# Designs tried in a protein design chat: miniprotein binders against q8wwc4. Part 19

Target 1, 195 residues: q8wwc4
Amino acid sequence: STEEKPQQHQKTKMIVLGFSNPINWVRTRIKAFLIWAYFDKEFSITEFSEGAKQAFAHVSKLLSQCKFDLLEELVAKEVLHALKEKVTSLPDNHKNALAANIDEIVFTSTGDISIYYDEKGRKFVNILMCFWYLTSANIPSETLRGASVFQVKLGNQNVETKQLLSASYEFQREFTQGVKPDWTIARIEHSKLLE

## First folded at step 9 (miniprotein)

Design r10
Fold by ESMFold2-Fast, scan of step 9:
Structure r10 (fold): chain B 195 residues (1-195), chain A 104 residues (1-104)
Amino acid sequence: as target 1 above (195 residues)
Amino acid sequence: SKELAYRAAKLFENGQWDRAVEILEQLLSENPTYVEALFLLGFIYAEQGRTDKAIEHLNRAVSLSPNDPEIRLMLALTLEEMGQEDKAKEVREEAFKLYKQEGS
């Protein structure tokens, strides 16, 4: 079985986001190839993206519930400390808007991929993932400047009004020989709720 | 041309590499210093086994963007495929030095 190219999603990303240089977008795919070629033959950007989507749904829900102890293994310590202060101070409706259910994530985009080595020769890869998701949380329009509002019918239920929000999660993994192949969230950005 | 760049990306995504090459070469005739087009051409040529053309385009991309470690890594892989192991090692080591500087 040959690997299917899930490139319709990437092409749609270029169109939806108004990407002005499509050649630079293709570069992200080349970087993913180089990670596979040089660091880990089992690495797949497609598999990573699906895992990142699951992690986003899980982590965002725990953040909205202020269950920070459950995030200690998934989120970098300094990042979690800063988030704890910011999230705890949010109104309940804003906390609820942080959470994305897996079925409400309408678009996922792979952003920048960074490769770097520290002074001890440890090798790291950071992958920025951008997520667009729908929320039924009641957020004032002043907070969600530029956010789109949609009406969605859920099976046999009545039409619900939902707002489209975006969040960026940066994932980091150490590729040094002998290190566990675990991804840790090194940055969370939500300009509408966490700034 | 934004239209040509978009067309090249679509062809690449659809696995139509020969047609993507044709459009990318047209882009280079319009902008000979278009590093990203040179890099993508080098990648496609290397994957097609057209190693001489890959090296030509990747060397030019390196000369125009000497601090770009990914172009150097692609160049090193292509040199390995050509049996130029010593040159590949040298280029790969330069790329790793750039990553160390980027990280600090």
Scores: ipSAE 0.581, ipTM 0.856, lowest interface PAE 1.4, mean pLDDT 82

Design r11
Fold by ESMFold2-Fast, scan of step 9:
Structure r11 (fold): chain B 195 residues (1-195), chain A 104 residues (1-104)
Amino acid sequence: as target 1 above (195 residues)
Amino acid sequence: SKELAYRAAKLFENGQWDRAVEILEQLLSENPTHVEALFLLGFIYAWQGRTDKAIEHLNRAVSLSPNDPEIRLMLALTLEEMGQEDKAKEVREEAFKLYKQEGS
């Protein structure tokens, strides 16, 4: 028996993205190059990551405000349907904690890149993005077991207390010839706020 | 080892490819069937224009991991650079078959 026994959560998938597997990080860079080489010469993982960060800030704010109708073109229908029930039932402080201001996103990590073809020969790429962001929302310590608390100086005598949270968003695009080059959010995971 | 793999990845990230190659070759000497090391070496050698070394390492990676489509795509791209268009097409088509989703 050890003091660091893992907690088991059947419905919660915790995606820890970062430097846990450096070879996978390099492999992701190579996959991005191959997407550029074979699918779209205008594709850039760096530009995609910046766009994904903006999308995360926008979508997370709309979710926190329960403005689901504005998300219909950005989030897959099945995902949005599931999120409506879960988000609506959250306390207001938890809803506020879902929202990431672009200036509060402290780290962005590109996770797994998946390439696949369906039975009709349509080409798909899914890119998993993990965002680490600061929030001023007052969330109970039990919910934020893995989160860190920071004090941020707002001018000479002002201090704000913030908590560090993470969220994983999966983006999907169809690369089939003649299809619009639109990215859609196919999965949203937030282990601390969304069960 | 995990420490060598970590160092190689950091050197690759920082554009210090010659040093990354040295560490990856060390990994490969310790584990001759290390598919990831073979793939990364093949990728770096291709970018450096060392196409013979790239093909050598990528062919071995394919033989050890025949169901990995990214290794095959990198092999096909290197064959294209060498003017081996017919071989490149065959390898590329095999890679695209591997990306195909099965039925339900």
Scores: ipSAE 0.557, ipTM 0.826, lowest interface PAE 1.7, mean pLDDT 82

Design r12
Fold by ESMFold2-Fast, scan of step 9:
Structure r12 (fold): chain B 195 residues (1-195), chain A 104 residues (1-104)
Amino acid sequence: as target 1 above (195 residues)
Amino acid sequence: SKELAYRAAKLFENGQWDRAVEILEQLLSENPTHVEALFLLGFIYAEQGRTDKAIEHLNRAVSLSPNDPEIRLMLALTLEWMGQEDKAKEVREEAFKLYKQEGS
């Protein structure tokens, strides 16, 4: 909590990942191929990732504005109900920090692809997407543990200070024959703002 | 060795797969049952068209981790590339069974 402790803060953020990232990358590639080859020939993980980024920008903005009615077709009903309670109770500066402008998303990562069947034989795929984005919202440093601060240039202005935040959105689609090819957001996680 | 694992991971992530193979083979010589190293080597060898080495490593990975559907899928894909369609189909069907068993 002091200016003299940034070195200790950074020390705890470095992680040696061993084989986790390569193995996950290979598994994701294999699962993406499986989905394309056996579930839907029009599926592309690259195209999905681009669409997910657009969905994140759109949904996060609507959440920040408490426009929950516009999210009913995009977010699972149970998830949206929980989000209404949590987001509505946030201070305005925290609400503003939820919103990611498409141009402020600096990194996108595909986390995990889950393939599963329920007891009725319905096929589901869940894709976890992690987004790293910049926000100019005024949030106390202690509230955003682990957030990084960046200074960026705005046209001919000298500098603007922004904070780097991350959010994880899980997208779900049913691939059962005859079901429409719609993705629904089944989970939203923001450890700094939504627990 | 955690240091070797880290180096192999970074080389893989940077697309330097030939150098990653050297370190992964060293890891495998230190631990012959290292499933992650076997799986990653099998994948790289398959991508390089070294299908005999890929099959050898993937068969071993499957035997050590029989309930891992992605290892079986990688093995099945490699078998298809080798023209062993019947074996590929059998292995792929076992992978799909595993996904169905992981369901609720």
Scores: ipSAE 0.590, ipTM 0.869, lowest interface PAE 1.3, mean pLDDT 83

Design r13
Fold by ESMFold2-Fast, scan of step 9:
Structure r13 (fold): chain B 195 residues (1-195), chain A 104 residues (1-104)
Amino acid sequence: as target 1 above (195 residues)
Amino acid sequence: SKELAYRAAKLFENGQWDRAVEILEQLLSENPTHVEALFLLGFIYAEQGRTDKAIEHLNRAVSLSPNDPEIRLMLALTLEEMGQEDKAKEVREEAFKLYREEGS
């Protein structure tokens, strides 16, 4: 397959590679080590990132289809309530642009890792994941500004125009003794499609 | 220098810790209160078994950034490796207190 990239892609590529704060990147790796050392010897940031990528593909598809009931176990209740109002109001082409096919996710980046205790002494870790993905959704440039445009060859005869978008999903897990090791999405940010 | 920080991060990622140390020490010579460089040096020295240097850098990082619980947790781990269990417990308890203060 062949891919044609516009000049705008060069600036977008720098953001996708996540090379803005290299020392903060190293600090995130050290935080992951501390989570392993103090909280869970089975924790791996690499395995987590792969699982988060799968969750992003799944959740974004369900959001685009307004299948909110199927997201109740995956997304925090208050977050899902807010998203339901925002997503339902979107036109169909914007809803379609929310969905990321796993094969079209071109880059993932681990943002911040936060460790905290709530008022009840429950222990939490939040991991921010940023995903960059291609979409074929036809979004007017006026409403979806700043997207990089690509032409992708599909098989030996097809050329398809795609736009590069990003979304940030924050995953939370409770590490309190006796709690199941489940990750829940505590925040979804999509600056182009969600306010 | 942002260029030096990038090089240090890549050397760290590739397990080239001695070269990463050289660059981080250069960053410290340019900014002696560079908390992130002190923290990263402390981590690398601890992983290399250079516990005296690790403690030195981590103690200084704590003094400059006293409300950073991750620096204290790394310090506590290093103290445990040195067999200083009572000191490690004290530092670890302060770190968990900071997490509770940030969380609630």
Scores: ipSAE 0.551, ipTM 0.832, lowest interface PAE 1.6, mean pLDDT 82

Design r14
Fold by ESMFold2-Fast, scan of step 9:
Formats: C-alpha cells, sequence, structure tokens
Structure r14 (fold): chain B 195 residues (1-195), chain A 104 residues (1-104)
C-alpha cells in the first residue's frame, strides 16, 4: 500500500535529460502518490512509465506505417483524426523517423501530471511522458536543427549514423467509478516532425 | 538557494527524509513563505505520523497558495488519518472544485 514512494525509485548513474527544476520533479512524485491514495491503489508511476515506453514504441511504429485503423483503441478519436492528416502528408523519411524501436529509446521522463474533473463530474488524469530515442532515418539538417548526431560503428568496417530525437506523448485515463481502467493517448507532440 | 532545493529533492528521492527536513527547514528559515518547502515538509511529516506538524505546515501552505488543489488533497488525507472526517471532506471538496476549474 506504500510501495509507490520516491524512496522505491532507483536512479542509475546516467545523464538525466529534461530535469530542470528539482521542486517540480518532487511535485510530480507527490501527485503520483495522491493518484495512488485517492484514485487507484494499484497505480505505480514506475510501472506506468515502463508501460508508456512500450506504448510509445508500438504506437510510433503504427503511425510511421500509416496503420491508423489499428490506433483507434489506443489514441483519442479527435487526436487520431488530426494526426492522420499530418502524418499522411509527411515524406517517407519523416514517417520513418517517427518510429522508435524499444532498444533505441535512450531516456524517458515524466513531464507533468494533471488531475481534473469535467462539467459532468468525470475524473481524469493526464500524464505527459517525454521520450528520447535514436533514429537512422535520413532527415535534412534544416528540419532537425538542434538534434544530436551519433555515429555507431557496427563491427570493424560498418558505420551507422543516428540522430537523437524527442517526442512527448500524453496519456489519459478516466477514473470515474464504473469506467474501464484504460489509458489512451490524448496528445502527441514532435516538434521536429509533426509541429 | 537552488543548490539547497536540488539537494533536498535528491535526499527525498533516496528516502533520506530526516536529512531532507533539515534542508527544507533551512529553506523555510530563509523564506517563511516558501510554499513548496511548506508543502514537502507537510508531506514528510504526515508520512512520519507527525500529524500536528503536518497540519501546521499544510494549513500555512494552503493559506499562501489557496488555489493549489494538491496541497488541499494532502491536507485532506492527513485530516482523514487524524479521524477528522468531516473537515477532511470539506477540504477535499474544495480541491475537487479547483480540479474542475483546471479541466474547463
Amino acid sequence: as target 1 above (195 residues)
Amino acid sequence: SKELAYRAAKLFENGQWDRAVEILEQLLSENPTHVEALFLLGFIYAEQGRTDKAIEHLNRAVSLSPNDPEIRMMLALTLEEMGQEDKAKEVREEAWKLYKQEGS
């Protein structure tokens, strides 16, 4: 019942991307605790983050392949309609750059947790997840200004060039009594490719 | 200072709450209206079962930041632990009104 405490989180000796304000980070952990305390005793921000990473890899692949019919249960209807138009218009190299392989995701962070009630008294939680991932897609430098570029040596003779990109996915769940405990993607932001 | 805030956050994450309290009290002595320090102290004290200190800090945080629903939710939870169910319900309902405003 007390498993979701900040002390259960173990940080590795790795670069923490996007950690700008330590008080905001603490506030996010306390909000996660309040969701556990008031909405769902089985909620864990660590477990959620791992699941969100899997969802990002899966959804981004389907988007890159324009398989929008398979996203109808994973992405909010209004978001999917807008996203279908934007993604379909992208050149193939940009579409390919949307896809993140699970083993190429180098860092994940929780951006913000929002709790709100609508006019009908329905309860919602939105969790913004930020992902940093490597891609081998050939994107013009003008489009990806500010992106880090890495060269990966495969064996003794092969070299693969990869670029570091980031995407933010907002997950929403309704906690109203009697509603299915499903997470849906309510927003996708990719400043280099979609916005 | 920003360095003290960073250190307090790291100690909090690592479960070193007594050490985090020392730094948060220092921040509060430098700025008595430091809402975030009051809120985090209230949270830590509540988790430690020091409900009187928790209520003191959370009430002050609510007074300084009346439109922050998370502070009110933590205050309500602490009141529930103290057996003050009616007061907890009142505070919780005010937090829910604030969450509703954020959703509109």
Scores: ipSAE 0.474, ipTM 0.801, lowest interface PAE 2.1, mean pLDDT 82

Design r2
Fold by ESMFold2-Fast, scan of step 9:
Structure r2 (fold): chain B 195 residues (1-195), chain A 104 residues (1-104)
Amino acid sequence: as target 1 above (195 residues)
Amino acid sequence: SKELAYRAMKLFENGQWDRAVEILEQLLSENPTHVEALFLLGFIYAEQGRTDKAIEHLNRAVSLSPNDPEIRLMLALTLEEMGQEDKAKEVREEAFKLYKQEGS
C-alpha cells in the first residue's frame, strides 16, 4: 500500500510549533542523556521509542477489542478503569479506529520527558510518545476535526480511503535502585475518539 | 524579533547551525533576556566545542531562569566537557534538587 501526503502535513504542523521545537529537541536530548548517565546505563531513547511503538500497536489493538484483562500488566490500574468506561461506550467503528497496525504508523515523536521523585523518594521517568497512524475505519470527518483523509491505492487498482489520526501514550518507569525495569502506560490521549 | 526567532528555528531544524547562531545572536542583541535564544546558543556552542561561549550564554540563561533544571544540566554537561568536574557536580546537584521538588 501507499499513502498520500502525511509527511507534508506533519512537517507543516512542526513549523507551526515555532521556536519551541528546537528547544524541546534539546531538552529531550539532555534528559535522555541524564537518564542514561545517572539512572540506567542500559537506557536508550532510540530503543525505548522502538519498544513504545510496538507497545502502542499492541495496546491499541487490545483496547479496540475491549480485552481489558490483558492490559492489566501494561496499563496503570486507575487509567484502565477510566478507559474501560470510555472505550466500551464507543461505537464499533470508533473502537476499530483506536487500533494502530504497526505498518500503518507513519510518524512518531518523543514529546516531554518528565523526571520526578515521589514522597517516598522513589525515582520516576515519564516519556510522552505521540503516534500518527492511518486507519481504514469508517469515521465521519466531523469527528476527526484536524485529521486528513487520504485515498490509498491497494495493489494495482483497488482504492481504500484512510484517515490520519494521532494518539499520545505516556510511559512510566521507576528507576529506583533494585526495581524491575518495567514500563507501564500511565496515560492515553486520543482527543478525536476518547474525549 | 518573532521573525528572527522563527528564522533561527528553521535554520536549526535544517542543520544550518552557524547561520542559526548568527540570527540568534542578532535576536539577543535586540532582546538580551531571551532565555530560549541563550539556551539554544549555549547548546550549539557546546556542540561546536566553543565551550567558553557556551558557558557564558548558559550562565546567563540560568540567572534568568534559575528553576529550569535542563538549563542547569546543559551547563553541567559543558563544564564536565571542559574538565571542571567539581563545578559540574555542583550545578548538576542543583538540577537534581529541582527535579526532587516535583517539577518546580
Scores: ipSAE 0.610, ipTM 0.865, lowest interface PAE 1.3, mean pLDDT 83

Design r3
Fold by ESMFold2-Fast, scan of step 9:
Structure r3 (fold): chain B 195 residues (1-195), chain A 104 residues (1-104)
Amino acid sequence: as target 1 above (195 residues)
Amino acid sequence: SKELVYRALKLFENGQWDRAVEILEQLLSENPTHVEALFLLGFIYAEQGRTDKAIEHLNRAVSLSPNDPEIRLMLALTLEEMGQEDKAKEVREEAFKLYKQEGS
């Protein structure tokens, strides 16, 4: 009956996948309604979340391969510039750990929805999406500061060691009248890999 | 109480509107300053077309949480539905100012 808050992956031998805070879920539902009511009658948080999951899988793969030119339309220019320097300097095993296969994404949640206006009266909505995914990249647990590590079987094949990682992608769209209705990634956070 | 507010939302989404209202009103009887319960109850009353009760609860939520732009937007939308366009515009503009401050 008592909802457990999301727990970070810093567990030795136990993985607990949390749920959104009940109050945050209520607020997210009402904010989604207000976006629909005030900004865009075609907006759906469910359809957005599905698209965001696909975007995460695609963008994270391109980042891991340092294919920054292919990210120019998907990621904000300033964010991409900073990411290019950080990602390029990573060891290959860390680069590989950035990539999330769609089938290895075990949990997704909406973190927050924020609405704001700038000095010129432009309207923006930012939606934070949090993803938990499995990776077979060989990264020491000490580097991830207690990341959950476990072995999984692939059918009757050899046992594969996988780590559970999380990443937060913030999507932004401008809702100002006459502006193209495109979502752009305005922030990428990855525990310990992109610090 | 967080769980009760969430339960009320789920009852509302399942079409159990009277039960959702009952839970929130009982919670407010025990804690009259519960902003989240006031906000959700105001939202539900607005969706039911009980605009007088919606405005009462949303005004109370605004007074307890004056820097919350979502409560103000819900209040403004409800005022629009009542035909109080001038008051709705005033409340909506204050919400937009709060969003601008949040952005900067």
Scores: ipSAE 0.310, ipTM 0.720, lowest interface PAE 2.6, mean pLDDT 81

Design r4
Fold by ESMFold2-Fast, scan of step 9:
Structure r4 (fold): chain B 195 residues (1-195), chain A 104 residues (1-104)
Amino acid sequence: as target 1 above (195 residues)
Amino acid sequence: SKELLYRAAKLFENGQWDRAVEILEQLLSENPTHVEALFLLGFIYAEQGRTDKAIEHLNRAVSLSPNDPEIRLMLALTLEEMGQEDKAKEVREEAFKLYKQEGS
């Protein structure tokens, strides 16, 4: 049943989006509480997730346009240096597929939360955010290796073909007293486009 | 089962504490050494102000998973709420050592 395989594959992806390992889900919830309790009483994982979604839409657009200078305050220097080489070498259709419009982000999931201290006693939190988004960029299905395909009506009876992609952005903040409460992107993973 | 743990976690997320506790207790009756269930139940009891039950479950979770800094931090926070500052400090210091070991 080749014609049914996309539906079965899509159903499996939706289950993965809705259901993570329950241990990881519980740990994420409790870690978020501990960050609030020990580091910052104004921290909210819900508010953070909403902000991260906006940051993803903004950063991914700037990356697709190779506007790296505008990313210097948002992305860690070493990460941006590596991304600059990878992104500039991508075909235009792959660059376009990096960009996620806020309205096309289908699902957002909080992945791993890491808490650590360095030898100087500086406090760091890394939050991995996973985003699933639709793109109309023309990327061959073979290149995407089983990415789900959707068709959407645009209100004027045009049908647009869109593909479902995922990207993982790791946000880092230093919680040491006196440090600016700014989040910086410390890692960007896109298995279909950036590796 | 993982199914019961997920259901309990969702009930907690929705503020349905009593139902979450019921399911976690069922899980522990099936597997008394289920660290994740002990941890979540201890967390819920602490949130409810049931500090004795929270300490009992968190102490057991620590004994089963001694290298988990999050369980220790939750235990330390609960001890602080009970006014057990010296013991809380000891547990918190061990958690910070674990985070530093992961960091380096």
Scores: ipSAE 0.563, ipTM 0.837, lowest interface PAE 1.6, mean pLDDT 82

Design r5
Fold by ESMFold2-Fast, scan of step 9:
Structure r5 (fold): chain B 195 residues (1-195), chain A 104 residues (1-104)
Amino acid sequence: as target 1 above (195 residues)
Amino acid sequence: SKELAYRAAKLFENGQWDRAVEILEQLLSENPTHVEALFLLGFIYAEQGRTDKAIEHLNRAVSLSPNDPEIRLMLALILEEMGQEDKAKEVREEAFKLYKQEGS
């Protein structure tokens, strides 16, 4: 759809994209290495991150359309139950703003990686993914608290105005021997739309 | 300090180990008990094949942060690579006990 970088324009405040703690970012990469070394030699954080982007685009679209039945195998049951109530109550423009087109995801960051064992010796890994994406949905500026407005070039220098939003999805997988290698979304946060 | 940490992370991402070591050693000189710098140096030294330095830094990190399971797992990998299988098993089992405490 667009092949040019968005141009950021300051409306109320400049928004800076980046990771909050660079040492924690390196720690996260080492944790990913340890998961590969000890749990699953086929695990790749780079491949996981690309899959998580696809999952985010797919799940966010289904949420925006209130197609909750299609999310039952992708999202943890308790999380989906809470989301169903919150999303259904949103105005249509807010529902539309939940959806991220894969081409409009401008930045992806791997947050914390948590490793833990339960009392029965089952092994779990949770990976927090943060996504920044553009939306053309018309959301009042008071709701967005200093959000940036971007102009993107489409075709022959045509300009469309979009807003930058972020969402955090936490993915969980059980690494115990003999368990299927399936990732489940254990948490969805969108501070501007789902608080 | 924050600028040095950002530079170290960028050098780490690009696999520029010698330059990353230089920055991390600078951070360590400013704070000799900087567990994260010790841990990252241990990892990088292992990647460079400098196993003695890797073990030295990771042992110090374990002594300063005994309840951190990832540092122990990294140490165990290096010990296993060096053929110290009994010691590697001992360190690894200590890490697994810590993970169970976090999970429970």
Scores: ipSAE 0.569, ipTM 0.847, lowest interface PAE 1.6, mean pLDDT 82

Design r6
Fold by ESMFold2-Fast, scan of step 9:
Structure r6 (fold): chain B 195 residues (1-195), chain A 104 residues (1-104)
Amino acid sequence: as target 1 above (195 residues)
Amino acid sequence: SKELAYRAAKLFENGQWDRAVEILEQLLSENPTHVEALFLLGFIYAEQGRTDKAIEHLNRAVSLSPNDPEIRLMLALLLELMGQEDKAKEVREEAFKLYKQEGS
């Protein structure tokens, strides 16, 4: 490639970047409309997605630094407890790969939107957000089987090597009357680093 | 076919409602029990103010997929719009019961 782009080398093609599932997108928009119509007239999936992207960048950075105390208000207690064990056992290069810089998030998609009531009559909405991001962390290709490797060239030298990773964060909010309209991360999935 | 469903969803995504309707109606002529096509047509017809067609399609979608709470919630909104409050309440409450089952 004569173009100086991050997409110069691809080892495996298990992650489809830029893939849009129109049927899932339509269903998501209809569910978002129903949340607006029935739960909260101020709800916007577009505004939520932008906020979720910011939360992902922030939370992933704190996880990579093992600053778990700062995550207590952002991540569900049970999830955070499980993450403490998994993250602290990771080598430093894997910890660094967890962190997504906001400028390196190349694609965001909304997965499933779930609406449910618990046995106490509390109303919940869970929104699964999938993020694709570039990392300069040095991870062996075998560990990242299925991930794409991008090499950025400046002139005739490769000055940066970036790998494309994906993470899925599930956000939950309680819509019960009188409850604060706060989103909490109820699930974090990273198939290459946390599974 | 899957190709027609994909094309209809793409047109819906791009706000090309009239073209999406044409493809979805074609899809229904090939598969009269296509729940997603019925649901999307119901939603689009409602947006176009064609409430009778919207209700017709959503009622059929509910009959084919009785455990889908989103279809019921969309139907309930249209029934409210038509002044059928008792029917709307019944459909809405059934949807909320389904969400409770998913939660449990």
Scores: ipSAE 0.487, ipTM 0.809, lowest interface PAE 2.0, mean pLDDT 82

